# VHH binders against Putative methanesulfonate monooxygenase ferredoxin reductase subunit (msmD): the designs that were tried, part 5

Target 1, 366 residues: Putative methanesulfonate monooxygenase ferredoxin reductase subunit (msmD), of Methylosulfonomonas methylovora (q9x406)
Amino acid sequence: MTSLARADDLAAAPLARENCAVSVETKSGVFGFDCAPGETLLYAGLRHGLTLPHECATGTCGTCRARVMTGEVDVAWEEAPGAARFKRDKGDVLLCQTRAVGDCVLRVPAEVAAKPARHQIPAYRTGLMENIRRLTGDVISFEVALSAPMDFDAGQFVVVEAPGLEGARAYSMVNFTRSADRIELVVKRKPSGGFGDWLFGATAEGAKVKVFGPLGRATFHADEHKNLLMIAGGSGIAGMMSILASAAEADHFRTRKGYLFFGVRTLADGFYLQEFAQRVVEAQGNLEVTLALSHEDPAGADHPDHPGVKLASGMVHEVAGRAMAGRYDDLIAYVAGPPPMVDGALRTLITQGGLSPSAIRYDKFG

## First folded at step 1 (VHH)

Design g02 (framework vhh_8ghr_2)
Fold by ESMFold2-Fast, scan of step 1:
Structure g02 (fold): chain B 366 residues (1-366), chain A 121 residues (1-121)
Amino acid sequence: as target 1 above (366 residues)
Amino acid sequence: EVQLVESGGGLVQPGGSLRLSCAASGFTFSDYDYIGWVRRAPGKGEELVARISPSSGSTSYADSVKGRFTISADISKNTAYLQMNSLRVEDTAVYYCARGEYDFWSGLDYWGQGTLVTVSS
């Protein structure tokens, strides 16, 4: 295979010509791995099977925080929001933004396990962009045909690096299937967002991209036999669609309740509405879907074209809090969206819902 | 490159006032649906205290600061301000300037380094 660039060639510019030996000190002991030229320390550790802490994997959160004890590193994005409170003079870094210049020793303030060779170990794949479709004025879906199958859990994401664009971007999988030959992703256009602008043009179809994953810990497992609360803002809906698909395959809502709250600005910004309506019907009363409108008052309690989809006015986490009062029994909550929304939801779920932090699974996206 | 640089924090007595400034470079405020101020006190999550739409002039405030804080933006200087009056001990926090899209639910896509505000008793 000579038509695809090597995965390393699609990473950020290489800083070292040889692999660097990395040692990481954790609460669970010391682990070693090799970091390839141009590769970030987070991705290097993850593909070697280490369960390094991470959330966004793209610089906006602080979860992949580590300390450089020995050795020289290069930080690709010094101004990354997730590093705003770090003590850089003491060697604090975000592993997702840090590349080794030579051999180095890291400290990670968490328990880390060496994962046995499993389906969900993150790896680099190349992909082809296919089936690019506009869902709304500023939302576009696309599929990536993978160079090798990827096994993933519902709720996981990948990072995508596109040709000619700087940096990687995190996108949750919309579909769910074991040993996936293709993944479906969705993006909302942002001002100054080069990737979104590229996708809204015709030139992205058939383009080769680099994909790293699967990533993320906010995963759904039907064998936990829990009721599901799903709170999504904007593109955070992607992972929830994957969870709904997995739940449907497992016939989960035959015996368990589900509650989905999807926050959008206006009624016209809603998407996946037909799929929501179908899933509500299939769940036979055990799944409720509410579209929360932050900038519009709905004319009625139900979507005019999809009666199975409820409408409410307000911020999605506040709408969810009010609707869920007294309904938190035997439940796992999945929350995906921007940090302020996720933090608001966490506060409500813990203080009003009485949920243990272990019963709340979340992804924060920039 | 995108930068948001906060300034104007410091130590102030209860009942006092401070004006925070946010100088932006690498983008224009008019390219974004809102500019806001987010704070985090030790051990707490983020609280959006104020936001302004540069295009419409529309503002919103957290209930905890309504009537005391005023957000404004000078588009020509690409600088946002938070005028904080009648400060209370519970206003002690690191204050961050943030930019975002019209759909607040899609999130704040960039935050500055923050400026510390300490209101001593």
Scores: ipSAE 0.000, ipTM 0.099, lowest interface PAE 23.7, mean pLDDT 79

Design g03 (framework vhh_8ghr_2)
Fold by ESMFold2-Fast, scan of step 1:
Structure g03 (fold): chain B 366 residues (1-366), chain A 120 residues (1-120)
Amino acid sequence: as target 1 above (366 residues)
Amino acid sequence: EVQLVESGGGLVQPGGSLRLSCAASGFTISSYYSIGWVRRAPGKGEELVARIYPSSGYTSYADSVKGRFTISADISKNTAYLQMNSLRVEDTAVYYCARYSEWGYGLDYWGQGTLVTVSS
């Protein structure tokens, strides 16, 4: 036996409790699923194939809002930002923070399908933390070796639960592999951030984590034959790297244009620069990459160490808006980053770019 | 109520084959849970011999059985199987089907066990 399998064998005492039966009323009809002891209602529904509404899946966005119609539930994080405006006295909950105490009936005011049209059904995996590497002063990359391979689409993310830390955190995959035995993730350290501090503390290497995924609907598919606009802030670049890898595998930029805008504070905060330069060369003029510097004026139009990477001053969504004027034809836009950046980009794409909401795919991360 | 019921154990000669079945009820094996086969021989500790994660199709095996045993799952029957080929005397043990949760529940439900005896 491996140490991973042995550690899992020691993880739990025998449970005498049965699964809770959950019924969910949706605009598409009524669906049923089982919720395991200690499992959140969102993850339980998703692993049964139901396309329950979600964005962050970790308590921040509020998209997984539902109403408890009957039955008792336990809310793991009552102060979750996504629940700030809920009518809790009427049974409003975030499914990603809510566990069933017994059988219950939920109402979700959305269209729900019994199975995802293009995406894999999410599942739980155990992971081993490996290859933890600092990319900048506040950005860390790491790999997670999975207990079971995961098939995912470019642009998808997982949620990770670390030992000793409360709650799960969402990270987009940086790599693209059709049946992945390992995934590469990247995190930007936040002031007083528990997960970032844990990674910096060096006790993370070799640690076991819980992984649930793949999640997310902001996915790239080469068979749509569209030009690509990618706008990323901070660790939101992770999903864009996966999209670029998938596009390269499909030779997508042989016949289509790509535009990537990556927002960082200063030149020193830029990362993945050599990979961007290589992708630009491989695309033979059909891919443009721009670093948008919000707190520094660049000395020239090109990165001094990576000539294929352009430099511009400003907030990334404003830089993208200026550069993309008149260039929105036959295009799907991918946007990933902190909520204020994503909201700014969405406003620019819809009002200045004239893009329909159906042509915009986005993920909001804290 | 979650239950795992094993069947298919018995006496077999060295080099023979046997197929164990694990019928699951109270949950779906095609979702959150992985299913493992754990064996215990008299005087020995327990050994996880095979595991399947039906949602991904992933399987793993102990080195002692790799190439000889095959774990599989039939989603429509909510049943997991362990096909045991080229059986050896040292494979003699009680075989347990167990639900092996990835969310930190470990082996949270076990069957009653089925005896496999490999003897000439």
Scores: ipSAE 0.000, ipTM 0.115, lowest interface PAE 20.1, mean pLDDT 80

Design g04 (framework vhh_8ghr_2)
Fold by ESMFold2-Fast, scan of step 1:
Structure g04 (fold): chain B 366 residues (1-366), chain A 121 residues (1-121)
Amino acid sequence: as target 1 above (366 residues)
Amino acid sequence: EVQLVESGGGLVQPGGSLRLSCAASGFTFSSEYAIGWVRRAPGKGEELVARIYSSGGSTSYADSVKGRFTISADISKNTAYLQMNSLRVEDTAVYYCARDLGYSYGYMDVWGQGTLVTVSS
């Protein structure tokens, strides 16, 4: 089970065992850090300022893969989907699921930087659950009032650990504020999701949670002066809302174009529609928002209740591909959603759009 | 023509109570946004003191007013309320009702004219 802890909490608590010294061999050289009792190797490295590769940070992807060269480790979730292709007999592990039992040496086959300039260093915080509201039949929004301010980049996420629930869950920030005292998160309910069931219950409001972050590489920076393409499915819309907020603060759409495609099953499953309509008005023709309906044919080209929001039939990445033909100039693409949608979008952007991998930023959520 | 109109402001003594009302016209309360109460005291910046999401009834409050202020909404009357109890001199401010779109903390697209609350002996 992933354990979140603050530095002052660790210093004050009687320790069952000592901190473990970890050495990591990377393409950029060798780095060292301490891992606290019960802490995962990924979080330990990240909070020491190392830019260790990661996507989900919760066991489903595989990007945080590393090899244990020496030392003993404990794997919290051995059946994690992200580890399916690993050479386990040679010591391959997911850093987000692995805890040190003693001093160890790891190899990460990637370029890693230590405390690069303007890097948002992840840290443990506690928070209080507030403003839990239902947006649709299966989508719920909530805020977390943080114990200490968090500075983050638009498009980043946190992992949240709720009382009585096993494991941490990753959620992208919906808002954008430097030195944020509060973060806004959104969740789409899953049939087997204990966290979703807890959020829809009476005990979540006011509950104390543990938060680790900010995390993620799919970040927006207005000073890159690029046109934006945003493709989102389900709760993947969260990070796009943060990007839109950051772009508005920087007056980005005064001189650049934006294209947002949001995939839902039916018209009734759409949310944030009033916010999209207002953003379109503010951008004065430089932002287009399309709601892609995969299981319903729209009666018209525009949303009946939200002028400025366009409607189209089809899977979101296919709708985006058709709409964006000939419009990939000077553009960075942001993609967020479940793995099949993200993989479909990546294929379209690379093969039909001719985008280089460096111009595509994405997050896969399980 | 979209409007928010505040009422109920005035002069009260410390320890007193006051209830502000915010009537919406030209739009209806929905689940896609919050209604907030923002105040501005002389010589200070704006402070979001209370927020309500009408669809779920969930509320939030600034630390300065927690336990003293209560926000509520009557969807059938398209009106939000701020009940202010145990008022202090430092609560003196112009109070604005605003529509909060929720994708940035305190992003308000529709504002009322404001109502003055003066707490003085």
Scores: ipSAE 0.000, ipTM 0.215, lowest interface PAE 16.2, mean pLDDT 81

Design g05 (framework vhh_8ghr_2)
Fold by ESMFold2-Fast, scan of step 1:
Structure g05 (fold): chain B 366 residues (1-366), chain A 121 residues (1-121)
Amino acid sequence: as target 1 above (366 residues)
Amino acid sequence: EVQLVESGGGLVQPGGSLRLSCAASGFTFDSSYWIGWVRRAPGKGEELVARISPSGGSTSYADSVKGRFTISADISKNTAYLQMNSLRVEDTAVYYCARESYDILTGFDYWGQGTLVTVSS
């Protein structure tokens, strides 16, 4: 069984399933949508075009908090970290972990729009795992061949559910294609991480997965004609690669500046270095890439094997803060990584950079 | 109610070509399903030869057939095809059309009856 299917549905074709009617009360009015059996309320609302609040979409943050006003619901992961402080006795839930048992009424205390012009409507797809490549000792890249094309914006992510693993996991797209039949994702292995361990095994190639997306609002649009600051920690680099690909397609750095700071522990932990070096050359001086080493002092200012990639010692948000002094003109900042890094970067960008929150786009993973 | 019906098998000489068809009924080719061709040679296990997402156009192939076989689908006819070129004696097998379940746990949920392909002189 999966979180998107019930045991009684598995013997019957998808055509036999019964939907629940959901009503959601928001600051912008009341909206209705159908929720399929086993489907989470967040994904059901999003695929109907509602801009329901979310960040991780996988239970670790608290942004998709809502209240059940009437009706019965089932919580797939009651111990989810994002729900630790919820008033469960008053009906507080994480929409990304909650399934309808019957018709229900929800309250979301936020502005919600229907069918936004600049966002693609998320949908379910199945996918096949292909082209699994080890990039470092603990980083794997893979592609998912999709059952239907996905039109997404650079910086967006999907959630992936793998056979035999409980729950969905969020991964930003590495590539950029306006109508993608394949997406490229990257994972950094964590100790005791089930999905990472599965990918490092031989059986993942050709496996069928479930994909929901595109998700996320930290998106790049070349028509905004802004300078770009990109701060990434670990696997947060994925979305930045998509932004760089989109910027290259639009020839964005011909007239705009870009600054990318990528945080890793040591020089040996760096990846995508050849692609960074190539993009720096193509941008003809308008793109700077710095690899920030938190646990190693670099022997020189430039990567020995990849001219054009700068090296610096320190935590990535601190390295970015020092390097960006006096350089915050006409820019949008993109930040992706674990919550402590993102929070540190936000403090630096607001206090040192004087950036408006509207000029900062971020994703917190973990 | 759901049915997959294969056709187009037969006897062909090495280096020849065949086109297999899989007519589907009882469901629509949409983003919920992958259609696969699975073969079984006499005395051997099953091999997944090719897969297609009919609505998405994404395809995958076994290494043994890459560059020789092409899978396609016609949504308006609700039919999938396997174009087999440069056939070898080793391609001799019963070829089955199968639908992959939307649920990742169940694999293929409906199968055709199979069509025999014999490659010999």
Scores: ipSAE 0.012, ipTM 0.551, lowest interface PAE 8.2, mean pLDDT 83

Design g06 (framework vhh_8ghr_2)
Fold by ESMFold2-Fast, scan of step 1:
Structure g06 (fold): chain B 366 residues (1-366), chain A 121 residues (1-121)
Amino acid sequence: as target 1 above (366 residues)
Amino acid sequence: EVQLVESGGGLVQPGGSLRLSCAASGFTFSYSDIIGWVRRAPGKGEELVARIYPSDSSTSYADSVKGRFTISADISKNTAYLQMNSLRVEDTAVYYCARGYGDYEWGFDYWGQGTLVTVSS
């Protein structure tokens, strides 16, 4: 419990003094686990191998909703957007924002499995911030050197806790490697984003951070032998880079097709363009990459400096819909980005593409 | 260009009042949106101060401002407001306007640049 052994590395929130015993009632039975001081109930359950429902794991979605049946809990972020419509007087909470004060009983209205095969069990690791690079005017890449190797699936994310900053933030891994001793993450700077502001400060390089993961279910597996559609907006491209790296390692595009659509505002906002061009060459015609410009008309059909990267004008999900007409056979779609883009893409894939929801894997980022 | 533009910040004495405005440009607020005000003081994390769900006029407030601040939205004018009364020194912060979908439990997708509120004698 490296993260929780150092309460001074967490924001000054109320913490339980001792481990608390937690019982969770689910549609698939009753499970027990212990929750450490300062740890959220979601992370405690996940590191014990329970597949508790989650998407963001950081308070903005409602997927980790549960009800406290007995016992006292502390809610770190009472006005979290994901809890906007919860019945708090009935004990409704977000597990990613809730810490146990004592032993408690929870109810989760979902099927939950214990230690399912093929899934990596999340754990806490300490990390060192390294190689902080600006990729565009508002996009920063950084690496975290991990205290212990992490095995993860392409498309998964971690949550990061920075010293002196309140709360954890979710970032998809950009790289893919077996037994990773470092992970690469990318963040788009937001006006209210304390983590982004910290990355531009003097203390971020070499700083110690707490990492919990791997997390997420929008994962790529080459042994499914499917064609891939990837639709990404902004920092949602991170998980797609990991998927591309995993696909390259498995030589997946030797026999399968890939289509990546990356939405940015203008040509100057594009990043990873050289990496895309190289992946297109290596795939020998089986990978297409299109940069969709929502606020700029491209001068030509191809990127002037990066051969192999196509250009199109429009919102990324609309560009993808037009380009993919008639090309949805034997396909799994991966979608990542801001909610309006993800919702637009899901609508297009289901209504125009005829894809089953089970063939669509997505992550919504704030 | 899609943007939220805050205005109405400035210097005010303790016990005073300010009204912040948030104008949407390049898109329109919908009755299905969730509109919020988030503040950040130097060296502190983000605090969701107030939110409104225009579809049913329901509102919520942080305990620190409950009874003192009032959020409202005029969808016809594409503008949201935060009326701040009985201001305290600890209300000093940059105030951001934010918009998300009313069924969007994933947070806010549009953010303003922020407006500074300083409460000082």
Scores: ipSAE 0.000, ipTM 0.103, lowest interface PAE 20.5, mean pLDDT 80

Design g07 (framework vhh_8ghr_2)
Fold by ESMFold2-Fast, scan of step 1:
Structure g07 (fold): chain B 366 residues (1-366), chain A 122 residues (1-122)
Amino acid sequence: as target 1 above (366 residues)
Amino acid sequence: EVQLVESGGGLVQPGGSLRLSCAASGFTFSSYDYIGWVRRAPGKGEELVARISSSGGYTSYADSVKGRFTISADISKNTAYLQMNSLRVEDTAVYYCARTYTVYSSGYFDYWGQGTLVTVSS
């Protein structure tokens, strides 16, 4: 167990008293940026517009792997799952968990560019917790009123740092608006406590949080004119709601098909069901939504209280694989959920669906 | 502060009509919010009567009230309504306005009004 500065203390953390100069050697050349006291190297690079590789941005994946070539760094979470196979003695680190002690030189084994115009540059904002609401017994929704508007793409996420809670947690936006003064997020409660437990407590409403974003590359753009396949497990549904809202705004389903598969354990664990039914009606046959039940056999093929929502028994990626047989043409697949579900979906889409990896966009959340 | 305020309850004869109103304050309806009407009748327990999406585009009803009750919402006024027609003695209950997402979880409402009494009696 390691102790580190709390999320609300990030800007004042004692690891460096001055900004540190960071140099990054990449396949695309050398870039420089400043890292603020207590700031992680990933967030520092991203807010300077560099397309540093990342997925979870919170220690669970290994995508933000880099090597420290010179200089001293501090690793906030040494036991992070994403770092399990790293050569630490050679300077391998997760940029999302690493802070500069002084000036340093990094090597990132990827092509890195100044952020393309299509993507928003991440920034820090403060936020106020508002409209905390229970969706089911273990799922809770909340809104964050932002100190400054955030322009984001559908499917993107933010990291949230709560007072008194160690580290940042990643949550996809549920809503979609341009220049958003407010974002909506959703979380499924873990048995072991953490951010979910804090949200269920009396002190969360009105609390001041730190937000960094927008983040993520699993983004929807209507101008790509593709059919959409969406596979979500648990709170991974959040980003899909944002994609559906963006698609509706662009009237995308007038000319394109959409297929959403949402995995839950039982019928009682389903949420957003009335919103799905409404979206299906609005799409006039061009959107199909299926609730996949992993631990219950449905009595019928359709949800009894939500016309337009189909029911199927099984693991969500297997349900999707069977339903999508012969229907993979001209589409982009979006996958979001816990790592085992995402890995199962990726295997299904590539081996059974024959999809190119470039046609699959995903987010893994711990 | 978040608040839901019901109005429109009262005494009515069988076959009569009442319109209940639910005014929301301290929050604005999001596209994922649903306003529900839940009733508690003596000896029957709790029943979700009707639900409407904040957009007003989707509604659902308990089988006991289908064809008699109509739920609606005015997003510009942040208010939901329950029009109750052809009232029966068994519709006698305290009616609560509540914000919720799910049909199957009457215990998972995050905001509740104080309730308004509807008595159907001759």
Scores: ipSAE 0.000, ipTM 0.143, lowest interface PAE 20.0, mean pLDDT 79

Design g08 (framework vhh_8ghr_2)
Fold by ESMFold2-Fast, scan of step 1:
Structure g08 (fold): chain B 366 residues (1-366), chain A 121 residues (1-121)
Amino acid sequence: as target 1 above (366 residues)
Amino acid sequence: EVQLVESGGGLVQPGGSLRLSCAASGFDFSSYYAIGWVRRAPGKGEELVARIYPSGGSTSYADSVKGRFTISADISKNTAYLQMNSLRVEDTAVYYCARWESGYDYGMDYWGQGTLVTVSS
């Protein structure tokens, strides 16, 4: 494995041989940082402690939008969905897809702070692939044993680069442990997908990978003492599992309510069902879990094999909206999944639920 | 092999309507993919116009087209549609059909060849 201390091999081709000096103009003033050869501007800024805006960190959202004011940059994925509304002729870029060719000046239209050195600054680590397990016909869980402990908040994710595969891929942590020596991740196999196919192949177990993180702002904090609404589509469930683990550690549902809605196509596509049933028992009536089936009508209101897991028909955000009517008191909502589902949930929570945007934390993936 | 084939573009007067079609092959709309339309106007960058998850029916739209455009999908025909009403000169662009696979490590992975829509008098 190549050294993780340098980010030069995270990009497809080397652009510069030396570090590039980057200046970023923000609403909070001007900040400087160094970008390693081949490193994306987002990761470079984040590891220097700057709170640069980001959500997906993989090109599908527009949150890491910046403008290149001076200098030459290379955009790894010009057709990225998150850049579809950008004025590219004016220098608009996604920082998560942009690499410096030389020194450059950026403008970020947001408040940006410099983090104190001890507060979960993202960093590069190496990892070893372990405990690769098939959860369904097309869902695999795996663990990464980290070269150095990572302190993270429940709901955060990392990006992982596998040997021989181009680019980094984002995965939310499934577990929650302070100062984690290992992280658990889950992936849905993509037909012809590089990382998923590699995981289903013979060479993944014991392989060395590169990890950057923790990333993401849709984080759970038990000391906020709020009721929780969790709406997850597909692989968005990963971060919700981390939130549930953190809530259990803090005994949060002894005094607060939780509502989890997990969207899948059919009953056969459901996973983590035994853990959901156990969490419902442990919460003593204060946690409700609903599996929302978009392509199957359930025969009954409860999962036949997992008492405590409710069933409903429909898209997960619509199921959640109907079930949550009149139940939005003292609540923070966590939403994770594909952009259309997240956008639908945000609309419902704000217009029908009356939630402030500040009470909604979300991640858009793919 | 995944293919997206667009049709339905052309010249239309302001206030007119067009319906674009995107015929997909090499995958099923019953799988959880998003299908959408991205446009590129002359001298401008790309704009995501509309997106649908055909399997669930969820849709999203750019603010510039809300109330005027409607995206839909026919799962049995594996075809997505963009109904464009009340067309404006600024809607002039090449329209691309694109696919997104949902997930942490997935984004837009396939584009069609594009179809030109010209709105002029």
Scores: ipSAE 0.000, ipTM 0.127, lowest interface PAE 17.9, mean pLDDT 80

Design g09 (framework vhh_8ghr_2)
Fold by ESMFold2-Fast, scan of step 1:
Structure g09 (fold): chain B 366 residues (1-366), chain A 123 residues (1-123)
Amino acid sequence: as target 1 above (366 residues)
Amino acid sequence: EVQLVESGGGLVQPGGSLRLSCAASGFTFSDSYAIGWVRRAPGKGEELVARISWSGGSTSYADSVKGRFTISADISKNTAYLQMNSLRVEDTAVYYCARDEYYGSGSYAFDYWGQGTLVTVSS
């Protein structure tokens, strides 16, 4: 949709920035791509099929660190947590927070591939906010009806830009379907979270949002024929639900084992419990789901209202480590949650579980 | 503006004790849900060793340090402490104080970290 400004408004409107040519120097060679007006350098490179390093894609992790060698750039979030130790005077930037002002040359200190086989290439889509539902006192689910179908792998996420809110926010898909016309996302509220507050506002239902994705490499593929370990805290459960949906569609748990550990503070903070109980029944003993309570001791080993969901006391990665002793054979681990929980889980899986880093797939949010 | 400053690290013999302090400025402990002590040994990932939550006053510890480490806080001084007893060579690491802003989950979201203090346990 094109809109024509009135003649009396034209002199006040800023001129649209032209596309900028970007060159990126990497350990695997030099690549070129175009950056559109208002687009971040990370998203521009990703949609051209470059495997630019990223984890959160929203300013918190620091993985998309790069150096501006020549040219001018605009950094949208100067105080982003991922950039806290950057030498900004030497041109260090987070690509997920940086826009080109003109043609520029970047250096990324990593191996980068162009259009590798079997990777979904991220793209922009417009979305329409629908079916906003409250799951608990601090958890909201919603759907985004996409302007064009998105093919994604179970475990992947998107970034969402809401009207009137600064910055993009990363959310893993809860559902799984090929050529998805809509995606389901879930948000766990932070005490000062603007997006959570926006979801309760009058403008959220039916609002148009900008969606970029799919993103992330913590993906499930049934044809790998592996046992699955899933460790999730907070919003990390979203991607695990997508993995469970994909596994169910592929009948994966008829021949393979699954272990899901979901961390919450108290029994009352648990959600998706009916869905977990149903999937445990359908898996005929090959799927175990444990709700880990960090701030409450359970009265028994099983959830009183949801048979098949086990209860344990402790931090989710510690609960998983204890329960998984001797159970790491022929397994891929999926870990999703805040950075320190993910790092703690990675340590346990590598040092106690003996897993190769290549058998561990993770997403850090926060 | 927001800072966490650790102190009290150093060299100690196996079986010895150290008390680490974490002085917070630019926020009050009531602005967070918890404070954690996270350690990182060279070539290893991060391990959360102790956490104290202001909601309900709960503490938690990694199995590797239970019975040996004690976390506490002086809210009036905006300072958290880690008392480390019966230290082992395996406790050698850089110890970080971190603010936890994660809400309503058994997980963590540390948004501000101190610079770390080195603890070396050796003869």
Scores: ipSAE 0.000, ipTM 0.108, lowest interface PAE 21.8, mean pLDDT 79

